# Designs tried in a protein design chat: VH-VL binders against q0aze0. Part 278

Target 1, 268 residues: q0aze0
Amino acid sequence: MKIILVNNRFKENTEKKAQEIAGQLSALNVEVIIDNGLDEPYAGTVDFIMVLGGDGTMLRAARRYGQRAIPVLGVNMGTVGFLSNIEINELAEYLPLILREEYSLEARMMLEVAVFQQQSLLTRVFCLNELLLRSNSPRMLSFALEISGQKLEPYRGDGLIVSTTTGSTAYSLSAGGPIADPQLDAFIVTPVASHIINKRPLVVSPEREISLHLLEEREAIIGIDGQIKMDFGAENRVLIKRAPHPLLMVNLKAKPFFTSIDRSLQRQ
Short names: E, the ipSAE of ESMFold2; O, the ipSAE of OpenDDE; V2, 0.75 times the mean of E and O plus 0.25 times the DockQ between their complexes.

## First folded at step 13 (VH-VL)

Design V5 (framework fv_bermekimab; at its last look DockQ between E and O 0.63; V2 from the best seeds 0.00; counts 0 for: pae E 2.7 > 2)
Fold by OpenDDE, look of step 13:
Structure V5 (fold): chain C 268 residues (1-268), chain A 123 residues (1-123), chain B 107 residues (1-107)
Amino acid sequence: as target 1 above (268 residues)
Amino acid sequence: QVQLVESGGGVVQPGRSLRLSCTASGFTFSSYGVHWVRQAPGKGLEWVAAISYEGSNKYYAESVKGRFTISRDNSKNILFLQMDSLRLEDTAVYYCAKDRIYYSGSFYGMDVWGQGTLVTFSS
Amino acid sequence: DIQMTQSPSSVSASVGDRVTITCRASQGIKSWLAWYQQKPGKAPKLLIYAASKLQSGVPSRFSGSGSGSDFTLTISSLQPEDFATYYCQQDNYFPLTFGGGTKVEHK
């Protein structure tokens, strides 16, 4: 068995823990690769990914490895979030199950985000939570939203979020989006401070494609999962589709989503 | 300088064919949808046809469907309008125009126009 | 097809006047309406897109408003160079359709 341990180099405790766990796994004849985000993603084949940290670390792991159809386990290390399944102090208890591959998998839809300069592809990213388009100034944006080639009303506001159902409890929620069942595949399109006060979020089929264009020559910002940032202008276009592969999240411990929503939200 | 230049207009007999061309310069032609719009003498503007940036989608006014064909050569920055079975009511100045928004499945206004080329009929 | 009814067909005005042109669509077209200016013997020029957005380089005395089916182009203070014919155009549905035009001429 070969396992990638994903931690955060900026969190010393996760680094130390990763080394400790690596030693333990090695003693059990498990090959271990540690990914702290400093280097390029490991290109070799692996059987399992263990994410040590919070939701942010999971999001990074998902972007780096999610397209490879590898089981991903979130191990929480003292943070509050939605994406961890077990606590770090529970790892020893569940390690035998991991090694025996006695766990369930939950498929979570990811976004495929493509950003273009005219016809040229600038970047393509698979992400677990959301794509954000927002103004980089106090001025409102004006942009066109297309869904499957259908032109919606021109949008005016601070920005727009296109989120997965997993991401519904992230920034989309703060912007007034609905809480979605993570077992449902769908896009959630949530306005950010729309000029139209009562502009409602849209729930969109994962079979559709979403395109965004700025209508005016203004500068904006594209954000992905709150971690990737890039400039976005009138010469840019973003295309959003369902990723071809879901993130396979490991379920070792029952964590009822709907009964835990209030608890999780109150801790934020 | 961004510009479009039409050519190919002239005097034609009813029932004949004519091919108009529009040469683009000063911008990335292949990134934009483009249109043909015509204007009969002393009359208003009439949209004729549009083609997507990559040429995969074509749209026509009902008045020209089955007779006119819009096409483009992105490698040469040229837009074409093949006009077959021409009628007296096709008399007009024909303009080519680029769409305002690039690489879009829709169209968002025409921000650059050519000078036009005149199509008329002989008696 | 979407019919665009433009009013008035002509208007006589003087320099400094406020000029208002209306355009009504036979169906709702959201805000996907453009306004063009055309001078004799010249190609049309885009003034307004998306109902109310001013095209770059166009003077601020031009403004557009409206959504759905009713739209308005306003010239706050008519200038000598503004005497021309103006057209509205919807780009929400195919076929794209223009209004009949409004000629702004000297009083």
Scores: ipSAE 0.479, ipTM 0.819, lowest interface PAE 1.6, mean pLDDT 93
Fold by ESMFold2, look of step 13:
Structure V5 (fold): chain C 268 residues (1-268), chain A 123 residues (1-123), chain B 107 residues (1-107)
Amino acid sequence: as target 1 above (268 residues)
Amino acid sequence: QVQLVESGGGVVQPGRSLRLSCTASGFTFSSYGVHWVRQAPGKGLEWVAAISYEGSNKYYAESVKGRFTISRDNSKNILFLQMDSLRLEDTAVYYCAKDRIYYSGSFYGMDVWGQGTLVTFSS
Amino acid sequence: DIQMTQSPSSVSASVGDRVTITCRASQGIKSWLAWYQQKPGKAPKLLIYAASKLQSGVPSRFSGSGSGSDFTLTISSLQPEDFATYYCQQDNYFPLTFGGGTKVEHK
């Protein structure tokens, strides 16, 4: 069995803890590769991914490995978020089930985001929560939203969020979007500080293609899962689709979404 | 040096067919939607047809639907308008025009136009 | 089909005048309205897209406003090269429909 341990080198105790867990797994004849974010993602065949940390570490793991159809387990090492399944102090209890592959999987839709400059593809990235388009100056943006070849009224404001249902409890929620059941596949399109009254959040079929471009020259940025950013201007266009593969999240311990909503939101 | 050049206009008889061509240069033709627009002598502009950048979506004015066919050859950078069952009312200068936005499923304004080709009828 | 009613059909003006041209759609077209200028014997030229956005190279004396069904093109101080015919066009619904034109002429 070959496992990737994903950690965050900037959070207390994570590198040392990852080495300790790697040692324990090696003693059980498990080959372990540690991904602390410094190196390129491991390119070889892997059976399982264990994420040590909070939602941010899970988001990085999803971007790096989510399209490989590999089971991913979130192990919390602090405040409980939305994407962990078990606590670090419970790992020993569940490790036999992991090694015997006695767990279920929950599929979570991801976004495929392609950014163009003129006809040239600049980048293609996959994300679990959201794409953010926002102004990078005191001036508001004017931009076009196209859904499957249909133009909506031009947007004017600070920006726009296109999120998954998993991302509905992240930035989209703070911008006024709905909380969505993560078992649904959908885009949630949420305006950010819109100056156009009646620009409400939209829930859109995952089969749609969404695109964005500026209607005038302004300094803007694209943010991905709150962790990647790039400049965005009048020469750019963004195309957003459902990613080919969902993130396969491991479910070892029952964690009912609706029972946990208030508790988890107080920590976000 | 973005350029569109129409050809194939001329004097025809009613009920006959004619094919117009529009040759594009100076830009990536296959990335943009394109249009045909006509203008009868002394009259205003009339949008005729448009085709998406990949050629799969075609749209027509009601006045030409069923008689005209828009098509494109992206390998040769050519837009076509096949005009069948021509009527005297089709007398016009025919322009081709490029849409301003690349890789779009919609149209956002015609920013480059050809010089036009005249289609007329004789007695 | 969306009818685009343009008024006036002509306007007689002098250099320096403020010229206002209106365009009404038969139903709402959001802000998806373009303005074109055409001089005799020439192809049209795009001035304004998305109701109010100036095309590159168009002088700032041109401006557009409006949304929904009612739109306006304004030339703040008419120049000699601005004598021409102006057309609005909606691009929200197919077929894409032009207005009837407004001819701006020398007094």
Scores: ipSAE 0.532, ipTM 0.813, lowest interface PAE 2.7, mean pLDDT 90
ESMFold2 (binder alone), look of step 13: mean pLDDT 93; pTM 0.956

Design V6 (framework fv_bermekimab; at its last look DockQ between E and O 0.59; V2 from the best seeds 0.00; counts 0 for: pae E 3.6 > 2)
Fold by ESMFold2, look of step 13:
Structure V6 (fold): chain C 268 residues (1-268), chain A 123 residues (1-123), chain B 107 residues (1-107)
Amino acid sequence: as target 1 above (268 residues)
Amino acid sequence: QVQLVESGGGVVQPGRSLRLSCTASGFTFSSYGVHWVRQAPGKGLEWVAAISYEGSNKYYAESVKGRFTISRDNSKNILFLQMDSLRLEDTAVYYCAKDRIYYAGSFYGMDVWGQGTLVTFSS
Amino acid sequence: DIQMTQSPSSVSASVGDRVTITCRASQGIKSWLAWYQQKPGKAPKLLIYAASSLQSGVPSRFSGSGSGSDFTLTISSLQPEDFATYYCQQDNYFPLTFGGGTKVEHK
């Protein structure tokens, strides 16, 4: 069996714990690949991904490995998050079930984001929470939004968020978007500081395609899961679709999303 | 250099058909929506038809619906307008025009135009 | 179909004058309106798209404003090369439709 351990090497506790867990797994004849963020994603075949840390570490794992149809388990290292399933002190209890593959999976929709310069594809990125378009200057943006080829009133303001339901508790929430049940598949389109007072968040079918382009030359940024940043200008377009594969999140323990909303939001 | 060139205009008798062509060069034709626009002598502009970049969505003015057919061959960089059941009011200069936004599901303005080709209905 | 009504049908003006042309849609078209300039014997030239966005290479003396159903093209200080016919066009609903045109002529 081959497992990737994903951690954040700049938090000493996660690095030490990753080494401990790797040792335990090796003693059980499990091959372990550690991904601390420094190297390119492991390219070989693996059976399972274990994420040691909070939501940020899970977001990186999802971007790197989410399209491979590999089970991903979030293991919380002490900070309350929306994406962990078990606590680190519970891992020993659940390890036999992990090794026997006796767990269920919850599918979480991801975004496929394609950024173009003129007619050329610059990059294709997958993300779990959101794409953010925002101004990188004191001036507001003027931009066009298409949903399945249908153009809406031009947006004017600081930017726009296109998120999954999983991302509804991240930047979308701060910009005035709704908290969404992560069991739903949808896009949530949330304006950022809209100059037009009646621009409201939209909830959109996951079957739609969403595209963005600037209507005037301005300096803007595309942000992905709050962790990747790209310059964006009048020569660029973004196409957003539901990703071909969801993130397959491992469920070993019941996840009380609605009862935990207040606790998780207080950490934000 | 970005260019559109219309051809196929001429004098057309009652009950006859005509096919206009528009040849594109200097840009990736298959990435853009394209339009036909006409102008009768001494008159204003009239939008006639448009086709999406992949060719699957076609739109027509009411005055030509059922009589004209827009199409494109992306491998040859050619836009077509098949004009059937021509009438006196179809006498015009016909322009082809490129939409400004690549890979768009809608239309955002016509930024490059051809020089036009004259179609004359002769009774 | 959306009817686009331009006013006036012609303007007699001198170099340096401020020229204002209006365009009214028969129903709301959001801000999806374009302005074109056409000189005799020539193809039209795009000036303004999305009501107020200036096409590349168009002088800043041209500006557009409006939303919903009422739109304005303004030439702040008319130049000799600006004598032409101007057309508005909505591109929010199919079929796309032009206004009737406004001819700007030498006094």
Scores: ipSAE 0.432, ipTM 0.781, lowest interface PAE 3.6, mean pLDDT 90
Fold by OpenDDE, look of step 13:
Structure V6 (fold): chain C 268 residues (1-268), chain A 123 residues (1-123), chain B 107 residues (1-107)
Amino acid sequence: as target 1 above (268 residues)
Amino acid sequence: QVQLVESGGGVVQPGRSLRLSCTASGFTFSSYGVHWVRQAPGKGLEWVAAISYEGSNKYYAESVKGRFTISRDNSKNILFLQMDSLRLEDTAVYYCAKDRIYYAGSFYGMDVWGQGTLVTFSS
Amino acid sequence: DIQMTQSPSSVSASVGDRVTITCRASQGIKSWLAWYQQKPGKAPKLLIYAASSLQSGVPSRFSGSGSGSDFTLTISSLQPEDFATYYCQQDNYFPLTFGGGTKVEHK
């Protein structure tokens, strides 16, 4: 068995824990690769990914490895979030199950985000939570939203979020989006401070494609999962699709989503 | 400089055919939808046809359906309007115009226009 | 087809005047309305798109408002170079359609 341990090099406790766990796994004849985000993603074949940290670390791991159809386990290290399955102090208890591959998998839809300049692809990213388009100034943006080629009412506001159902409890929620069942595949399109009062979020089929265009010669910003940032202007276009592969999240411990929502949200 | 230049206009007899061309420069032509718009002498603007950036979708005004064909050669940066079965009411200055937004599934206004080419009829 | 009705067809005004032009669509077109300016012997120039978005290089004395079926172009203080014909245009539905135009003339 070969396992990638994903941690955050900027969090010393996760680094130390990764080294410790690596030693333990090695003693059990498990090959271990540690990914602290400093280098390029490991390109070799692996059987399992263990994410040590919080939601942010999971999001990074998902972007780096999610397209490879590898089981991903979130191990929480003292943070509050939605994406971890077990606590770090529980790892020893569940390690035998991991090694025996006695766990269930939950498929989570990811976004494929492509950013273009004219006909040129600037970047393509697979992400677990959301794409954000927002103004880079105190002024409102004007931008066009197309869904499967359908021309919607132009949006005017601070921005727009296109989120997965997993991301529904992230920034989309803060912007007034609905809480969605993570087992449901769908896009959630949530306006950010729309000029139209009470502009409603859209729940969109994952079979559809979403495109965004600025309608004015102004600078905006694209954000992905709150971690990737890039400039966005009138010469750019965003195309959003369902990623071809879901993130396979490991479920070792039952965590009832709906009964834990209040507790989780109150801690954020 | 972004520029569109129409050509091919002239004097024609009713029932005849004419082919207009529009040459684009100063921008990535293949990235934008483009339009033909005409204006009869002393009259207002009339949309004639549009074609998507890749040429896969074509749209026509009812007044020209079945008679006019819009096409484009992206390798040469040229837009065409084949006009068949011409009628006296087709007399106009014909403008080509580019759409504002590139790679759009729809059209979002016309921000650059050519100087136009005149189509008239002999008596 | 969507009929675009402009009013007035012509208006006489003086430099410094406030000029208002209206455009009504026969049915709702959301905010997908453009305003063009055309001077004699010249091609139209796009002034405003999406009902209220001023295009680059267009003076701030021009403004657009409205949504649905009723739209307005306003020139807050008419300048000598503003004497021209103005057209509204919808692109929410095919066929795309223009208004009949409004000629702004010297008083």
Scores: ipSAE 0.480, ipTM 0.822, lowest interface PAE 1.9, mean pLDDT 93
ESMFold2 (binder alone), look of step 13: mean pLDDT 93; pTM 0.953

Design V7 (framework fv_bermekimab; at its last look DockQ between E and O 0.85; V2 from the best seeds 0.76)
Fold by ESMFold2, look of step 13:
Structure V7 (fold): chain C 268 residues (1-268), chain A 123 residues (1-123), chain B 107 residues (1-107)
Amino acid sequence: as target 1 above (268 residues)
Amino acid sequence: QVQLVESGGGVVQPGRSLRLSCTASGFTFSSYGVHWVRQAPGKGLEWVAAISYEGSNKYYAESVKGRFTISRDNSKNILFLQMDSLRLEDTAVYYCAKDRIYYSRSFYGMDVWGQGTLVTFSS
Amino acid sequence: DIQMTQSPSSVSASVGDRVTITCRASQGIKSWLAWYQQKPGKAPKLLIYAASSLQSGVPSRFSGSGSGSDFTLTISSLQPEDFATYYCQQDNYFPLTFGGGTKVEHK
């Protein structure tokens, strides 16, 4: 069995714990690859991914590995977020179940994001929470939103968020979007400080294609899961679709989403 | 240099057919929607038809629907307008024009135009 | 079909004048309105798209405003090269439709 162990190299407690867990797994004849964020994603065959840390570490793991249909377990090492399933001190108890593959999976929709310069593809990335378009100057943006070829009234404001339902509790929420059940597949389109009064958040079918481009030359930024940043200008265009594969999140311990909403939001 | 060049205009008799071509150069033709626009002598502009960048969506003015067919050959960078059942009111200079936004199934303005080709009738 | 009505049909003006042209749509078209300039014997040239966005290479003396059904093109200080015919066009609904044109001519 081969497992990727994902941690955050900038958090010393996750690095130390990753080494301890790797030792435990090796003693059980499990091959372990540690991904601390420095290297390219591991390209070889893997049976399971274990994420040590909070939601940010899970977002990176999802971006790197979410399209490979590999089970991903979130292991919390501190403040409870939305994406961990078990606590680090429970890992030894659940490890036999992991090795015997005795767990269920919850699918979480991801975004496929393609960013273009003129007609050339600059990057194609997958993300779990959201794409953010925002101004990179004191000036407002003026931009077009197209949903499956349908033009909406131009947006004027600080930006726009296109999120998954999983991302509904992240930047989208702060911008006034709804909390969505992560078991739903949908896009949530949330304006950021819109000066157009009738611009409400939209909930959009995952079958739609969403695109954005600027209507005036301005300095803007595309942010992806709050972790990737790209300059965005009048010659750029971004296309957003549902990713081909959902993130397959491992469920070992019941973690009721609705019962825990208040606690999770207060701790973020 | 980004350029569009129309051809195929001429003197025709009513009820006949004519095929206009528009050859594109200096840009990635297959990435952009394109339009036909006409202008009768001494009159204003009339939008005629448009086609999406991959050719799957085609749109027509009511005055030409059922008589004109827009098409494109992305491998040769050519836009076509097949005009059947021509009428005297189809007399015009016909322009082709490129839409400004790539990889879109909608239209956002015609930023590059050809110089036009004239279609007229003999009596 | 969306009828686009331009006013006036023609304007007599001098170099340096401020020229205002209006365009009214028969129903709301959001802000999806473009302005074109055409000189005799030439193809049209895009000036403004999305009601108020200036096309690259167009002088800043041109500006557009409006939304919904009422739109305005303004030339803040007319130059000799601005004597031309101006057309609005909506691109929100198919078929796309042009206004009837406004000829700006030397007084």
Scores: ipSAE 0.642, ipTM 0.854, lowest interface PAE 1.7, mean pLDDT 91
Fold by OpenDDE, look of step 13:
Formats: sequence, structure tokens, C-alpha cells
Structure V7 (fold): chain C 268 residues (1-268), chain A 123 residues (1-123), chain B 107 residues (1-107)
Amino acid sequence: as target 1 above (268 residues)
Amino acid sequence: QVQLVESGGGVVQPGRSLRLSCTASGFTFSSYGVHWVRQAPGKGLEWVAAISYEGSNKYYAESVKGRFTISRDNSKNILFLQMDSLRLEDTAVYYCAKDRIYYSRSFYGMDVWGQGTLVTFSS
Amino acid sequence: DIQMTQSPSSVSASVGDRVTITCRASQGIKSWLAWYQQKPGKAPKLLIYAASSLQSGVPSRFSGSGSGSDFTLTISSLQPEDFATYYCQQDNYFPLTFGGGTKVEHK
């Protein structure tokens, strides 16, 4: 068995823990690769990914490895979030199950985000939570939202979020989006401070394609999962599709989403 | 320099056919939807037809449906308008124009136009 | 089809004047309206899209407003090079349709 441990190099405790766990796994004849985000993603074949940290670390892991159809376990290290399944102090208890591959998987839809500059592809990213378009100034944006080739009414506001159902409890929620069942595949399109006060979020079929572009010569910002940032101008377009592969999240411990959602949200 | 150049216009008899061409340069032609727009002498602008960047979707004005065919060769950067069963009311300068937005199945205004080619009829 | 009613058909004005052109759609077209300028013997030039978005290189004296069915093009201070014919155009529905045009000419 070969496992990637994903941690955050900027959080020393996660790095130390990764080393400790690596030692433990090695003693059990498990090959371990540690990914602290400093280097390029490991390109070799692996059987399992263990994410040590919070939601942010999971999001990074998902962007780096999600397209490879590898089981991903979130191990929480004292943070508040939605994406971890077990606590770090529970790892020893569940390790035998992991090694025996006695766990269930939950498929979570990811976004395929393609950003273009005058027909040239700038970047293509698979992400777990959301794509954000927002103004880079105190002024509102004017931009076009297109869904499956259908032009919606031009949007005016601070920005727009296109989120997965997993991401529904992230920034989309703060912007007034609905809470979605993580087992549902769908896009959630949530306005950010729309000039139209009652502009409602859209729930969109994962079979559809979503595109955004500015209607004026202004500067905006694209954000992905709150971690990737890039400038976005009049010559840019973003195309969003369902990723071809879902993130396979490991479920070792039952975490009923709806019964625990209030508790989780209250901590944010 | 972004440019569209129409050709193929001339004098024709009613009921005959004519094929217009529009050659694009200075931009990625295959990435943009394109239009034909005509203007009768001393009259206003009339949209004639549009074709998506991939060529899969075609749209026509009612006045030309069944008679005109829009097509494109993206490998050669050329837009075509096959005009059959021509009528006197088809007399006009015919412009080709590109859409503003690339890689769209919709249309968002025409930001570059050719100089036009004139289609007239013999008496 | 969407009928675009443009008014006036012509307007006589002087340099420095404020000129306003209106365009009314037979039904709501959201904000998917473009304004074009055409000079004699030349192809049209796109000035404004999405009702109010000024295109690159277009002077700021040009402005557009409106949504739904009623739209306006305004030239705040007419310049000598602004004498031309102006057209509105909707692309919310097929077929795409133009207004009848407004000729801005010397008084």
C-alpha cells in the first residue's frame, strides 16, 4: 500500500504529525509520500490520500489529486470544518480499517474551471468548493452569465459564486446561498451583493455548462476555493463544467450532515 | 490588425444564385460567431444570418429562410453566404461581422465589420 | 419578431448640443441592446453593448441607459465627427433586429 499524507507546511503541528504518522505507517510496511504543498503533486500511483488539517488543506488536496480517483480521508487536527471525517486522535483506532480498505466512499462533485485569455487557456483547475468572480474595486461589476448557451439578464453586483454542493456550506452560504445535500450533484450560482436585492441563487444541473465574462472594461478577480487568485478582465472568460471525476471521500465514521450542520455552522 | 473582407457581390438577375465570401484575418476566426448584415441603398441595417463559432448552429432572418445558407470554413478563415432564388428586395450592401465574445453559443454584439459587398440586379 | 422602434428618425443639432436617441423594443429584451454608429459609405461601428457598456476607444461623451423595453443613447456634447446615423440592435431573441436608425445632421 502507498499513501500520500497531505499537510500544510505553514502549520508546524501538521508537519510534525505527518512525519510521525509516516513513521508509523512505514513500520507497517506502508510506503508514504508527504505532500506539504511546497513541491509539485506526486505523480506516481498511490492507493490512499490522508489529509491532515482542516478544510483548507482538503481543498488543496482535492485540487492536486481529486482527478485521480484516489480515496481521500480528511483527518481533522482541531479545526472547524465540514470536510474532515475523523479526528487526529481517532486515527490509531481507524488505521487498521484503512489498511484493510474497509471503508465506504462518498463521491463529491468537483468543478472543472477553465480560464481563458483571448481564446488561450490560462489555467484549468479542478476544485471542490467554488469559483468566485468579484470586483477588484468598490464599484460594481457588470458581467454576463451564460448557462448552456442561454444568456441570463446581465448581472450587476460585487460578484458571483459558482459552487458545488460541497461548497454550499462555504462562501456561497455566507453570500446567502442555499445549503445543499453533499450527495446531490448540482451547481449553485449565488450572487454576491447583487444590485437587485432579491436576486435569488440558482440551482443548476451538473449537465450544464456555465460561463462568465465582463461586459465592461473593468478589472475583477477570480478566486478558486479561496486559495487561488488571478486577475480577470474584459478579455477573459471562465468556463465551468462538472469535473469528469468526483472526489472520493473516505467515510470511516458516520457524520450525519443535516443533524450536525447547525453545530458546524455555529462554530463559523 | 483584425479585419473582415467581403467579396462575391455583383449584378445578378432575379431568380439566380450568388455566393458571398468573407475572409477573416488578424484574429482566431474559429473562436467567434459571425453574422451577415445587409443594408439596402438609403435604408437601415437588416440582420440576415448568424453562425456559431463551431458552425453547428445557424440562424436566419425570416426574409431569407429557405433561400440563403450561411456556412463557414474555419480552416481557411472564410464565412460564406449562399444566396439562392434572389429577389429584387435582396438588393443591398452585405456586411460580415464578428461577434464580440469568443467560445460562446450566444451572441454579444458585432465589434468588427467588413467594408461590405454590393449585390444589385440587372434590369 | 422583436420590433425595435427608434426615435427620432432624424435630428438636427449643432456642435456642443446634447443629443438623445431612444429605442423601444416590442417586448422586454433585458439589457441585450447594442448601439452602432455608421457614417456614409462606411461600415457600422459598435459604440455600446449591454445597453450601457461603452466599448473600448469610444469617447465618454457617449452613454447608454435603459433596460427591458426602453433604451436611450446620449451624446452629452456633440462633436463634428459625431454626425452620423445611429442604430440600436437587440440580440436577446432571434431573429436579431435593428432599429430604423437615427440620422444626426447639422442644423
Scores: ipSAE 0.826, ipTM 0.909, lowest interface PAE 0.7, mean pLDDT 95
ESMFold2 (binder alone), look of step 13: mean pLDDT 94; pTM 0.959

